# Designs tried in a protein design chat: VHH binders against Chemotaxis protein methyltransferase (cheR). Part 1

No score or structure here was measured in a lab: all are predicted.

Target 1, 268 residues: Chemotaxis protein methyltransferase (cheR), of Halobacterium salinarum (b0r4j5)
Amino acid sequence: MTDFQTLLEFIETETGFATSYYDESYLDRRVSARMRRRGVEEYAGYLTLLEEDDDDERAELLDTLSVNVTEFFRDEKVWTALRDVLLELADTVRSIDIWSAACADGREPYSLAMLALDAGLDPRNVSILATDIDEDALARARAGRYESTRTADISDQLGFLDNPQEYVDREGDRAFVVNDRVKDLVTFERHDLITGDPKSGFDLVACRNVCIYIDKQYKLPILDTVSKSLREGGHLVLGQTETLPGEVKERFEAEDPRIRIYSRVADT
Positions, changes and structure headers below are counted from each chain's first letter, unless a header gives other numbers; antibody chains are not in Kabat numbers.
F, E and O stand for the ipSAE by ESMFold2-Fast, ESMFold2 and OpenDDE, each averaged over both directions (binder to target, target to binder). V2 = 0.75 x the mean of E and O + 0.25 x the DockQ between their complexes.
Where letters were taken out, [cut] stands.
The coordinates of atoms that the task and the answers printed are left out; those that the model quotes come from them. Centres of patches stay.

## First folded at step 11 (VHH)

Design u2
Fold by OpenDDE, look of step 11:
Structure u2 (fold): chain B 268 residues (1-268), chain A 121 residues (1-121)
Amino acid sequence: as target 1 above (268 residues)
Amino acid sequence: QVQLVESGGGLVQPGGSLRLSCAASGFTFSNYQMNWVRQPPGKGLEWVSGISYDSGDTTYADSVEGRFTIIRDNDKKMVYLQMTSLKTEDTAVYYCATYDSSGYLDYFDYEGQGTQVTVSS
C-alpha cells in the first residue's frame, strides 16, 4: 500500500468521506493542494498531521475534497446587489423574467425566488426559468430538498434573508425543503448551454461559475447564448471571479465590475 | 501535468510594491483564465485577481482593487501580479491558479508552492 493509499484509508475511516468512490487522481490533486496550503510535502507527513489535528484540518480537508456545486445566496454582496436589480426591474417592467443557467441542484434559482419574495415583489410578476444539462441535478432541484452537512449549514446560507422560515420547511434536524411559495416561481428545464438554442426576452440571466473550468472554445458559445437571451438593458450576473471573453465583452456594460453584474447593450 | 511556479515574493514595507510571476505549463495556457489567490496566516484561501484567456478582461477582489494589476503573456505562458500600495493585510502566500472543474467552492487549482509575501514595518 502506498503512502497515499494509506492516507485515503485514514480519511475514509476517520472522516467518513467515501474516498473509494472518487477517482484517485482527483483525490490526489485535491489532497496535494491542501497539503501545499499546510506546508506539507509528503503524504505520510500529512497523515501524521491529520492524526494529531483531530478536527480543524480534517474539516478543511473534507471541504477541499467535497464537490460543492451550489449554495444558497453565494457571495452575499452579489445578492444584495441583485435585490436592488429586482426592485428596479419591478419598477420598470410588468413581469420579471429570470433565467438561472446551469442551476445544478436548484439553490441558485430558489435563491432568486426567495430574494424576490423577500424583497416584497408580487410573485405573479416574477418568473424564473432554471436550466441544467444534468437531469439528475434537475431532479434534485425539483425536489427542493437540501441537507446540512458538516461543512455546509443550510440555515447559515439562508441567513441572508430577513425571514428564511417563510421559504423553507424543516424536515428533521438537518433537512430543509423549499416550500411551494418559492417553488411556484421556478420552472426547470434541461438545456445545453453549449449546443442548445438561445432563449430570449430575459430581464436577468444568472450564469455564475458556469464557465470557470471550461475551455474558451466552449465558453464563447455559452456566453453567446446568454447574451442573445437577454433583452436590451437586461442584466447578466457572473461568478465573482469570472471574466468575460473579449469576443462578447462589447455586448455588455458593467454595472458593477466588482460583483460581476452587467447590462446588455444595444446591438450596433 | 499542470505546473504552476510562483516567484517574486519577499519582505516589503507598507506602501511598497512587489511583482509576482507565475510560469505555467502542462495545459493550453491561452485557453483559460488565470488567477492569483492567496492564503493569509491562519485564514483560508482567498481569490485575489483573474485575467481572461485573451487578457480582454480582468477582475479583482475588493481588497486589492486599484492596487493590484494582473497581466499575462500567452507566448511565454506567464501570469504576473503587480502589487502596489501594499498593506500588512496583504501578507500571505500567493499562488497562481487555474479553475478547478470540481465545483463552486474553492474552485481554484494550483500546483505550485506559492510565494511568500510579507508586508511589515
Scores: ipSAE 0.425, ipTM 0.755, lowest interface PAE 1.0, mean pLDDT 88
Fold by ESMFold2, look of step 11:
Parts: sequence; C-alpha cells; structure tokens
Structure u2 (fold): chain B 268 residues (1-268), chain A 121 residues (1-121)
Amino acid sequence: as target 1 above (268 residues)
Amino acid sequence: QVQLVESGGGLVQPGGSLRLSCAASGFTFSNYQMNWVRQPPGKGLEWVSGISYDSGDTTYADSVEGRFTIIRDNDKKMVYLQMTSLKTEDTAVYYCATYDSSGYLDYFDYEGQGTQVTVSS
C-alpha cells in the first residue's frame, strides 16, 4: 500500500468523504493543492499533519474535495423537459414518488419541489426523497439556506421559475431560504448508493452529475441500483455530460437523449 | 500519473473537416468515460462531448450535436473526435479529458497540452 493510498483511507475513515469512489488522479490534484498551501512535500508528512492537527486542516481538505458546481435548475433545458414529465405523471399516477439521488446541498430536490408547485401539481400527491452520503451537506440541505456570491447569483438561478418569490424568502441582502411550502415535499436521508439498501417504486429518479468521478467498479452498481429503483415506465434523468453505459442501456428507452432523460422499459 | 496526448489539430476553412486523436496512458482506460473539452480564445473551458467506457452511449454539447462524432478504441487506448461542418466558432484548443465540468465538482482531468483547431476563412 502506497503512502498516498494510506492517506486516502485515512481521509475516508475520518471524514466520511468516499475517496475509494473517485479516480486517484482527481484526488491527488486536490490533496496536492492543500499540501502546497501547507508547505508539505510528502504524503506521509501530510498524513501526520492530518492525524495531529485539530479540525482545521481536515475541514479545509474536506471543503476542497467537496467544492461543487451546483445550482438551482442546473441546465435549464432539462428542467423545461422535466416540467412536461411531471405533468404527464400527474395525469397517469395518483401519487408521484421522486428520488433525488446524491442530492448534495439540496438544490436539486428543492428545484424538483419548486417545479412541481410551479407546474400546478397538488402538493399532497408529490413526495421527494433526497439522499446523500455526506451528513454535513444534508444538514445544509435541511436548512435550505443559500447565499449569493460574486460568481453565483441565487436570484438568477431561480429566474427559471415565473414566481420564485412564492418558494423562497429573502434573509438580509444576499441569503435565500427555501420556505416550508417547498420543504414539506422533501425528505432527506443519508444513503450510500454503493452499500445502502436498494429502493423501489419511484416514478422519477434524478441521478445527475454523480457518476463522472467514480471508478467503473462503483459506477455500474450505482446505475444498477438506480435503475432497479424505478417502476416500469418510470423516468431517469442524468447529468448533461453523463453517459448510460451499454451494460444498462437495454433497461431504458431515451425520451430525449440530448437532455439525458430516459424511461425504464419492461424486461431486460 | 494520467497522460493524455492530443493531436490532429490545424487550420481549416469553414465547412471543413478534421479528426482529433487522444492517446491515453497511466490509468485503466476502459474503466472511465472519456470527454473532449475546448477553450475558445479569451473564454473559459467548455465541454464538447463524452463517450461511455464501453462506447454504448455518447453525449454532445448543443453547439456541436450533429456535426461532431466521438469514438473510442479501448484496445488501443485512443479516443477520437471527428469534426465536420466546422464553423469559426469551433476555433479553440481541444483537450481530451477523463472528467467533465457537469459533476459535483467543476473539474476536468486534462493532462495534455491540447491541440489547436483554427477555423478561418
């Protein structure tokens, strides 16, 4: 076992960040950036620093590893198509069960909830399960509080909706808080897509932007679990740049392959 | 650790065609989705296309869909981008990448120097 592999195992054990699911070169770049900032040249020295530091460097490393490019209504063309999917589901099922798999800080499941409300769906008939392995991200998601930055304007992200003020409240000059009307549709749960129990019976699963950094040996089981969680005729949405490997392709029919929306077909 | 070597760029007239190649080493190539990304002059990096590890699925940015084709050869550890109907807007440095910017992290693992494509009348 190399010093780098020993370091990665320590990070996963102590922080819960699933280093084993990521490509080592990606992880090395992020770890090496912290090492340079701390003036440490060797992995063994950095491991010692992490073992003996208070929470400062462990927290800084985790922040670097988990910096995400997430937005409300990310890739707006997908959300236009998802509105149509939700309207179709409202006509064909009594209760719409949605799973936002790997929901990060909650912007995706809240976008789904807001979209359902904005499309005029009965909130009593919509239930969104949102899961992630990262408990700190889930805590932020449950709070539902987001701040604009110089490069990320929350108000602009919410501009996809006609009436965003019905779903979020302003708090001070730059904070936006998802209101209870939206939060009531979403349940947050810790779930590991690799080791957690499979789910079932969902009408829509969003598994967006989660598999592109994960080694194949975990990517395929994740997609298998997600596909089995859908009912026949249920909808899967992936991230714009994500692919559906041929090994699972036969379980799906593309509704709109340019925007990564698929429907689960019978028998595969 | 990872090495990606791009080639095949050049100067071409609008409407022309060009085929980019990327030779990969230092990782288990067949385990990973491969992507092309590009950086137009004076602009940030943008994703162009991706292909699943088994070639079972491909994806394209709207700006190139219908004109570009991504292909991979796992035996040779190669990925290609066949470009047709080139436009001046396609002028950029093109990189082969293991990751894309649409994930939880805005990060591409592109180790090469890239290959310059210039579309000029």
Scores: ipSAE 0.444, ipTM 0.769, lowest interface PAE 2.2, mean pLDDT 82

## First folded at step 18 (VHH)

Design aa2 (from z4 with Y104R)
Fold by OpenDDE, look of step 18:
Structure aa2 (fold): chain B 268 residues (1-268), chain A 121 residues (1-121)
Amino acid sequence: as target 1 above (268 residues)
Amino acid sequence: QVQLVESGGGLVQPGGSLRLSCAASGFTFSNYQMNWVRQPPGKGLEWVSGISYDSSDTVYADSVEGRFTIIRDNDKKMVYLQMTSLKTEDTAVYYCAVYDSSGRTDYFDYEGQGTQVTVSS
């Protein structure tokens, strides 16, 4: 067993992240990225660090390994466009069903919920499913508590909203808790985008910053799942830097290619 | 071992053109989106462009849209950035990059040494 494999085994055992589901090269890149940030050059050294740092580094590693959006309303122009999408959906469907795939700590699905509420939509007609493979991330998401850090100011992230106090409660100077008004719109469940079954009937699927740098052998199944989960005419939103592979491009029509929003087209 | 080696940078006048190249090795090149990023003087890294593994899709930052073109050759394991109508604000060290999936420009899986592009009159 190589030092890296030993490290992966540790990660899986101690953090619960299912490293065995992912390409080793992919994991190596992501782990190495985290190692660089911690100034560690050797896998064995990083393992030692992880063994000694039970809370902070392990959490950061999981954040690195997990495909996630780590801020509220990431890319304001996208969320402005999504507001319009939600408003259009409200005029065309009785109930809006949204899927936030790979939701990580929940900031994206909560952003979607806040966006819907802020747009004046009836909360009874909006349902958001948020999924992730990482149970710990989902636990954090369910808690809906977020703290500002040196590199992430939650207040700034929520600045997209005119009245963020309607959706979050402050806990001290640095912490924010998403309130029940927002939480009631969101349901969390564990799901593996790579190996899990597709869902169905969604009007909007957010799959942002999930597939940008993973091996196509995983990217294609993910996008296949997402495409099957959307209704005809439903909307897919990707990350700003993500490309859509040729294998699935015929399933989508770009609504706004600059902000990476697509419509699901009928299968031919 | 992943390696990315950039080249093609230089000094050019505003309105000029440059073509950057990146030689990739150490991974299954044709399985991944490739990207260009840049770091202007005194600023952080910013994403510039990406190209899907099969070249079927390309994406650009707003600041370079219509001026830059990203191309790849999977047989040669090369990625290119054709830059036209260069502006002073395009001055930066340019890197070929494979990011992590966070979408954040401060998280690189791997990067090379970069190539300096200077746009100045």
Scores: ipSAE 0.586, ipTM 0.814, lowest interface PAE 0.9, mean pLDDT 88
Fold by ESMFold2, fold request of step 21:
Parts: sequence; structure tokens; C-alpha cells
Structure aa2 (fold): chain B 268 residues (1-268), chain A 121 residues (1-121)
Amino acid sequence: as target 1 above (268 residues)
Amino acid sequence: QVQLVESGGGLVQPGGSLRLSCAASGFTFSNYQMNWVRQPPGKGLEWVSGISYDSSDTVYADSVEGRFTIIRDNDKKMVYLQMTSLKTEDTAVYYCAVYDSSGRTDYFDYEGQGTQVTVSS
């Protein structure tokens, strides 16, 4: 056992946080951030701090470990606005083509599919392409199976919908499986946003929460690719904390910058 | 070694103003979006504001929009948060942060010791 694994076992045993449900890289980044804040450079020293400290550092660690990476209907304000976008598209185009770029484990493209169905769109007229570079994430996304944990409740995430049982089935007490109505709208494909060929003709591109690509040498090619993949007048959705740098900003007009939905403008 | 050093916090009355500063070193500062995050008493981190690497775009959490202004100076490797119309709900430890190799947007790998802002009647 490594010092890190010893630390994780202590956390789970003493606090009830289910460290075994999480990827170790995820846990290490969060633990290491707390260690830096406390000026502790080694896992064994941090374990000693947790064993001998009051509840203050344990509580701060638990808060840090509980921050979610991906969710269904993440940032509900944008999803209310996206419903309006989908309804407008349904009235103006025959077929709505949507791209969920960097889809991770698939919750975003499935949220888009569920939103379209819930808004009353004809499923024959909606097509969602979902892409990521990580084939293991895509395999999980294709399975469409998600488990609630103590800190991540799938039922709560689906609470944006009035009747989520129309779109997901329960398996046991913690597992949720996206049903075939929803899966039929989504196609998963490996695609590298930096080096892959641009796509074209999309009505809506979601490129949200792609934080691993925040260095500008990666971010600019990504934004160039997504902007070229939209038709004129198509919509781009960014994550709430993401910015649109000047090199690409002029290709877009904001409807409301606070909700991070943009329209592609005509080329000069 | 990435280092972020926050300063400028203090005790202020509701309606008051403060300017937070963050000195950055140990990375190519001008390549990255910079952010402010805060930790209210007894709560987790929450994102406050972000600014693109070239200052051409800024974004704010709903709770601070119109009251806070994020600014950066790439030559000096500094980021600032100009806060006005402060409310008791703004009481928190404030950190500047950069997205880095975490793969997560709700998490920031590199942050300093923070600076305490207390807004009290």
C-alpha cells in the first residue's frame, strides 16, 4: 500500500466519504490542493494532520472532494435558455443538428437529447453528435449508466425535468440508465478538437467546461474548430466560467453573455 | 513552481469597496485565463469571476455581476478584483486561481493562501 492509499483508507474509514467510488487522479488533485494550502508536502504528514487536527481541516477536505466534474443539466439557467433555442430551431429548420464537443461520460449530450424530447421536438428531426478524445469515457457514455453517490445524486441532477422517469430507468437503488428513446438521438464518436478536421453545418454546438484546454495554444484551435463547425446563425454554448478570447470573439454575437450563448455571425 | 499570492482583504462595512490583488509567478501567466474564487465561512469554494488571457473577455457569477470587476496586467503578472457595493454575503476568503491540468472546471489546482474579506455591519 502506498502512503496515498493509506490516506484514502483513513478518509473513508473515519469520515464516511466513499473514496473507493472515485478515480484516484481526481482524489489526488483535490487532496494535493488541501496539502498545499496547509503547507504539507507529503501524504504521511497530511495524514498526521488529519488524525491530530480538529474537525476544521477534515471539513474543508470533504468540501473540496465533493465538487462535481460533470452533471446532468449542469447550470440550470443555461438549460432554460437552451429550451428556447431548440423551440426556435424547430420552427425554422427541418432538421436540428447538435454537436456536444468534449462530451466526457455523456451527461451533456444526454441532457440535450432529454431537453429536446421534453420540449416536444420530433425525435426524427433531432440529431446529436457527441465527441471526446477519451475512448474509455466514450465507452461509459455509450452505456449511459450512472450511479448516485453520497455527494452526487443523479435524481437531483435530473430534477430540472418534471418527469425524468420518461427518459431514464432505475436499476437498483443507486443506478440510473438512460433509456433507448434518449440514446437513439445521440451518436458517439472519437474526435480531437485540437487536431481533428472541423465539422460543418451544425445549428448548435455545446463546448462546455473543457478546462484541460485552457492554455491558449490548445484553446484557440478548439474555438476555431467549433466556430467553423457552426452554420451562420448557429449557436455556441460555453461553460459559465469560460471566456471567449479576442482572436475568436468577433465571429460571435452574444444574446446574453451571462448565460454564455452566442450566435455565429457572417464571415467578413 | 506555480505561486499565487493574494492581498488587499480587510474589514469593510456593507456598501463599501475593496481592491484585491494577486501576484503570479512560476508559469507563463499570459497563456492562461485567470479567476477569482472564494470560500464563505463553513462552505465550499465558489467561482466568482474570470478573465481571458488577453483581457478581451470577462465573466462573472450572478451574485457579483455589476459590483465586481476583474482586471489583469500581463506585464506585471498581476490580477485584480475591484469590489464595490459589498454585502455581508460577500464575506469569504478570496483566492486567485488558474485552470491547469486537472480536467475539471469546478476545481483549480493552484491557489495561494487567500485574503480574508469581512463585510460586517
Scores: ipSAE 0.482, ipTM 0.795, lowest interface PAE 2.0, mean pLDDT 83
Fold by OpenDDE, fold request of step 21:
Structure aa2 (fold): chain B 268 residues (1-268), chain A 121 residues (1-121)
Amino acid sequence: as target 1 above (268 residues)
Amino acid sequence: QVQLVESGGGLVQPGGSLRLSCAASGFTFSNYQMNWVRQPPGKGLEWVSGISYDSSDTVYADSVEGRFTIIRDNDKKMVYLQMTSLKTEDTAVYYCAVYDSSGRTDYFDYEGQGTQVTVSS
């Protein structure tokens, strides 16, 4: 057994985190990141640190390991702006076509659906395509069931809405299930943003999770695909920490650079 | 292996200025967005600023917008954070950071050991 494996066993035993259900490479990256922050270079050293009953460190480690890639209505200011975008679209197009790219566990596309409904849009005129490369993520997304955890309070996430009970049902004390009213607006499909064919004609594309592909060799193909999938005048929404490289900047005009919403400009 | 080494931190008065530096190695620096993040005392990690791999675009947290400037030098494999009009709330350990594949914007897969910035009267 390696020092790392010993560490993982300890984590699982002492914290209850099911390390055995995750890829070792993923866990290694996350644990190592935490180790670096604590100035520990060796797994054995980190194990010792954790064994010294450092509850704070254990909690931080669990937070690090419990990756919440997405959440409902992440960055409320963005979603407030998106409400306005949807309302504007409703006045300009007959039907709104939205693409949630890299949708992960589906909370983003469902947030879009909820936002549309909450804004009073006719569900018959709103269509949301949600894609991800990960079939397991899509399976979770299709299920539309989410549980509050120590690191993720679903109720808090849904707090953006005045009446979240219109869109989700409670299942027990911790679980929330997106109802069919919301689900009916969303279609899930497997798609590779890097190698897959671009789509077309979308009024809005949300690509807020592209930050996972920091290397330009991956980022550029993704942005190329997204840019081709938008109609002229369509809207691109990026992550709050995302930059738009020079290679694709000419394809977009910032609507609100602080919110990271862009308009697709005509090709020259 | 990815290495990030932060420097330039210190003690300053409110309204003062500091310039942080980060030396990067172990990866193709010019291919990656670089970020600054910080961890205030008793709080979690928060993203501060980012700069595209080609310096064509910069982004800032609302809390630092207009006061901080992120700059990079790809030839030297350096990223900088010019901080002005510093506030007590800016007190934190500052880290230079890059993503790997976590997808989380509040946690980074690669960070240095950080540099302490203390703003106090």
Scores: ipSAE 0.665, ipTM 0.844, lowest interface PAE 0.7, mean pLDDT 89
Fold by ESMFold2, fold request of step 21:
Formats: C-alpha cells, structure tokens, sequence
Structure aa2 (fold): chain B 268 residues (1-268), chain A 121 residues (1-121)
C-alpha cells in the first residue's frame, strides 16, 4: 500500500470524509495544496502531522477536501427570495410541504426551518422532508451538531438571521446544536433521486448543489423526479452553478433567473 | 483522457474586452455542462459561469453577471467566455472546467494550465 493510500485510509477512518468515493487525482491535488501550505513534501510526513493534529490540521484538510459545499443560508440573496416564497405560500395554502432533496448533513433543511420560523409562520403548518442517499450524512443531519473551523465559522453562516440564538444552542466555544423547535419541522429519510420512488404534492423543492452523477444521463432523471414532485405552481430552487437543460426547462417558468428559483408549469 | 486547453488571455485596461476559448477533447463533450472558473492572485478557485450541454441555459456568478457571456459549440467542441466591461477584480488565471466526476462537491475538474487575464491600467 502506498504512502498516499495509507494517508487516504487514515483520513476516511478518522474524519468520516469518504475518500474512497473520490478520484485519487482529485484528492491528491487537495492534499498537496495543504502539504505545500504546511511546508511538508512527503505524504508520510503529512500523515504524522495529521496524527498529531498539529495546528488543527485535520479540520483544515477537511475544509479543503469538502470545498465546504454545505453551509447555513448558502448564498444569502437566495434566502431573502425564499423568505418571500414562504410568505406567499403561507397566504395561499393551508399547509406548506417542503422537500430538501440531497440534503447532505442537514444545513439546508434546517435553514429552511429557521427561515420559516423567523418569517413568523405557524410551525404546525410547515413540514420539511429532507432526503439524501448517504446514511452517514443523514446521521450527522439528525444530530444537528456543527462545529466552527478556522475556515468555516458557523456563527457567521447563521448571521443571515437577526437572532440565531433562538434556533441554535452553543456547546462550548465552537459547537452549535440546532434546537428542538427547528428539528421538529424536519423529517430525514433516505432517498435515491435517480432510482427512488417518485414524490408528489410539494409546494417547494430545494435541489441545490447536487454534484453526483452530473452528466445528462443522470441529471435528467434527477430533474424529472424533482419536477414531478411539485404541484403545479410549486417552486423549485437550484444551486447557483446549476443549469436546467431544454426539455426540463420547459416545465418551469423562471421567477428570477439570477437566483435560480422557478415555478412548475403544466407538462406538454 | 480529458483535455481542456484554454487560450485568449492577455493584458487589458479596465473597461476592455477579451474572448477566452477552450478546446475540449477526450470525452463526449455534448453530454456535459461546461464551466469557467478562475483563480485570482493569492486566492482560491472561484466559479464564473456555466452552460448546459445543449446551450439552452446559462448561469453566472454575481460578480460577472451582465458583463460575461458563455457560449459553446458542440460541433467544434469549443466553449468560449466573452468578457466585457472588465474590472481589476477580474484579474485571474481562467480555466475551462467540467464537473468533477468523483464527488459530492460542485468542484470542477480542469486539466489545462489556464489562461492569464490581467486587468490593469
């Protein structure tokens, strides 16, 4: 086993980052960037640094490997628009059914729940289904515990809200735990967007930053599932970098193309 | 093997224009969303723009919206970035990219050396 493979096995075992899911070239570029910053030229030396957790290097490496693809209220201008969507729904439907598709470690569905509470919606009328295929991510999401790192400040992420302390509890200096008011709005379930059973009747679906199986043979089934899950007139929100290809785009009308929010229209 | 070769960078004054090109080979180009990413001096990579495999949808970072236009030609296996109203903040190495096939990130795989764009008086 090479020194690099030994390093990857250590990372996966000790941090839970699924290095085996990634191409080694991808991982090596990210690991090598950290090694250069630390002045370490060999993988074995870097492994020693990680074993000692010198200068919090495990957390720094995790941030580099993850590109921090999830955060609370990611892309704040979208969340301002989503607040308006939730207020509109509260005026037009008896209960609001929301789906956070591919929810990862749960920050997106919890942001939706916090947003609904912060907007003054009755929690009895809001239900958020949060799904992912990754059971380890779902376990972290159910726990709802998040730690700040040198490159990812949870308190800063929550700064979208005026009073984040109403929704999260602090544990020590770095840990934040989503409280029961917020957790009560969210149900976590395993679901495969490509092969899972269709869902239906949602007023809002968030399908943001889905990067697994992204060529068109996978992207079209995912978007088909998402479009079918919305009621006519329901809202879809996508990630900033994501596009809607032509045939799927026909099912939607852009509410604001800059922020990637769409309304479901009738099929042809 | 995937190859992405960027060109068209250079030195330009603020308010100027440039058109970047990317020649793609080694994969079924028409199956994939194509993107531009950039690395400003002393900073990490940031995503700039994306275009769907059929050109029917384009998306831009806030910092470039209204100034940059992404275009693709599936017959020639080319993607372009037409940049106008350039600002000093646009100074960066620009890379053509496809989604990383291995992961749960919106990190993009880029294989070229990129093309340097410098916006300076």
Amino acid sequence: as target 1 above (268 residues)
Amino acid sequence: QVQLVESGGGLVQPGGSLRLSCAASGFTFSNYQMNWVRQPPGKGLEWVSGISYDSSDTVYADSVEGRFTIIRDNDKKMVYLQMTSLKTEDTAVYYCAVYDSSGRTDYFDYEGQGTQVTVSS
Scores: ipSAE 0.356, ipTM 0.753, lowest interface PAE 3.2, mean pLDDT 82

Design aa2 (from z4 with Y104R)
Fold by OpenDDE, fold request of step 21:
Structure aa2 (fold): chain B 268 residues (1-268), chain A 121 residues (1-121)
Amino acid sequence: as target 1 above (268 residues)
Amino acid sequence: QVQLVESGGGLVQPGGSLRLSCAASGFTFSNYQMNWVRQPPGKGLEWVSGISYDSSDTVYADSVEGRFTIIRDNDKKMVYLQMTSLKTEDTAVYYCAVYDSSGRTDYFDYEGQGTQVTVSS
């Protein structure tokens, strides 16, 4: 058994994290990154550190290993801006069509729905399509049930809203369920952003959790799909750390480059 | 075998400048957005800046906007971070980082050992 395998065995035994369900290469990268942050160069040394009953380090490691991309109202400044976008759309179009691409467990599309309702928009005039390639994620999204964890406090995430109880029901101390008022605005569909057909006519497309994490060979098809799915004058929202490459940059005009909101320009 | 090697850190006074470098190898460099991240003492990792694979677009954290400039050279497989008007709060270990499939902004698939930047009077 290698030092790394010994480490993984310890992690699984002592923390309950199911290392066996993950790719070893993935785990190695993430564990190694955490080791570097702790100034540890060898797996055996890190194991020793973890054995010293450092619950805090174990917790941080688990957080590192548990990839959680989605949260309610991630990046508050973006959602503040999106409120204004929705209000503007409400004045210019009869019905607002929104696409939440790569929606994962559904917290983003539900955030969009909550935002629309909170802004006073008529729910009959707002439609949100939420797509993901992962059927399991979509199943979770459709359920609309979320639990607070050590690394994810749902109450804090919903803190963007003054009255989150209008949109979610509590189940016990840690569980939250998105109510039907919010769910009725969102439709979930499986879609492959890379190989799937583009959609059309959307006023707003959120693609905030994809482009930074992929090779350009996948990024370009995704952005092409998204750009084709937006109407002229429609809005694109990217992740806060994501860039827009030159191949597609001419298709968009920055509304606010700091918060990564763009307008779809007319094709020339 | 992805490798990222940071250099250029050091001790500077407030208002000073530093240029960080990152040498990348072991992957198709020109296919990925490159990033700088940093970890201040006693704090978590925070994203600092990103540059598109073709250098056509750059993005910065609010805390460094207007002071830092990210540049890349795809031929040399290098990423740079020019830091100006440095502040004490910029003190941190700086890492060059690249995403591939993590999907989380505060965790990177690949990063180097980092280079220490200390801003102190």
Scores: ipSAE 0.656, ipTM 0.843, lowest interface PAE 0.7, mean pLDDT 89
Fold by ESMFold2, fold request of step 21:
Structure aa2 (fold): chain B 268 residues (1-268), chain A 121 residues (1-121)
Amino acid sequence: as target 1 above (268 residues)
Amino acid sequence: QVQLVESGGGLVQPGGSLRLSCAASGFTFSNYQMNWVRQPPGKGLEWVSGISYDSSDTVYADSVEGRFTIIRDNDKKMVYLQMTSLKTEDTAVYYCAVYDSSGRTDYFDYEGQGTQVTVSS
């Protein structure tokens, strides 16, 4: 075992945080951030600091680790607005085509499916394409099984819905499985937003919290791809912290200044 | 190596103003969205504001919209946060940050010690 794996085992044993549930690179980013703040360069030194716990570092580390990468209905005010978008689309088009462009482990596309069903849309008229480049994430997404952790309660996330039991089944105390009614709306596909085949004809595209937007050499092609995938008047939703740079921004009009939902406007 | 150095924090009274600065080095600054994040006492990090690489788009957390203004100067490789109408709940350590370039996460990469803002009578 590496020094890092030894550290992860200590964390799980002593704090109860289920490090074995998470990808090691995810954990290493969070651990390394704490190490950097404490001026510790090596995992073995950090383990010693955690064993001593003189400065409450266990608690600070646990807080850092507890921030989830994905959640059902992340940023609930966005989902309230998305309900209105789906109702508008149901009144405007016969079939609603939705793309969850970087879906990770599937909580976003399943949230979209649940929202559509909860809003009373006819499931025969809703189709959600969910894509990601990470095949392991897609495998987990297709399974649709999620476990609550000490800091991430799946039932609380699903509390956005009035009757979440219509959409998920409980498996024991902590596991939730998305049922077939919801899964039937979603199709999962591997797709690279930069190099993959172009997509088109969508009424709503969710492209939220895509980490590769950091460098403009990737951000602009991705946003161009997403922009062109929408029908005129189609809707784009971005993550709360994401900006829309000027080269692409002129193609969109903000629907609500407090949220990151946009309408595709005419190309000129 | 990427470096982000915050400054300009201090003690201010409620209703006061303060301007935070962030000096960036070790990367092509004009290629990246820049952000401010903060850590209130005893709480986790929360995102405050972001600005596109060309300054054409700015975004703010609900708690600060209308009171804070994010500005960047690509020639000087600087990001600023102009804070006005400060409240006790704005007390925090403030960091400038770039998005994490690996995985899908809302974790922000920051390298500095941050700058302390304390709002009290």
Scores: ipSAE 0.459, ipTM 0.793, lowest interface PAE 2.3, mean pLDDT 83

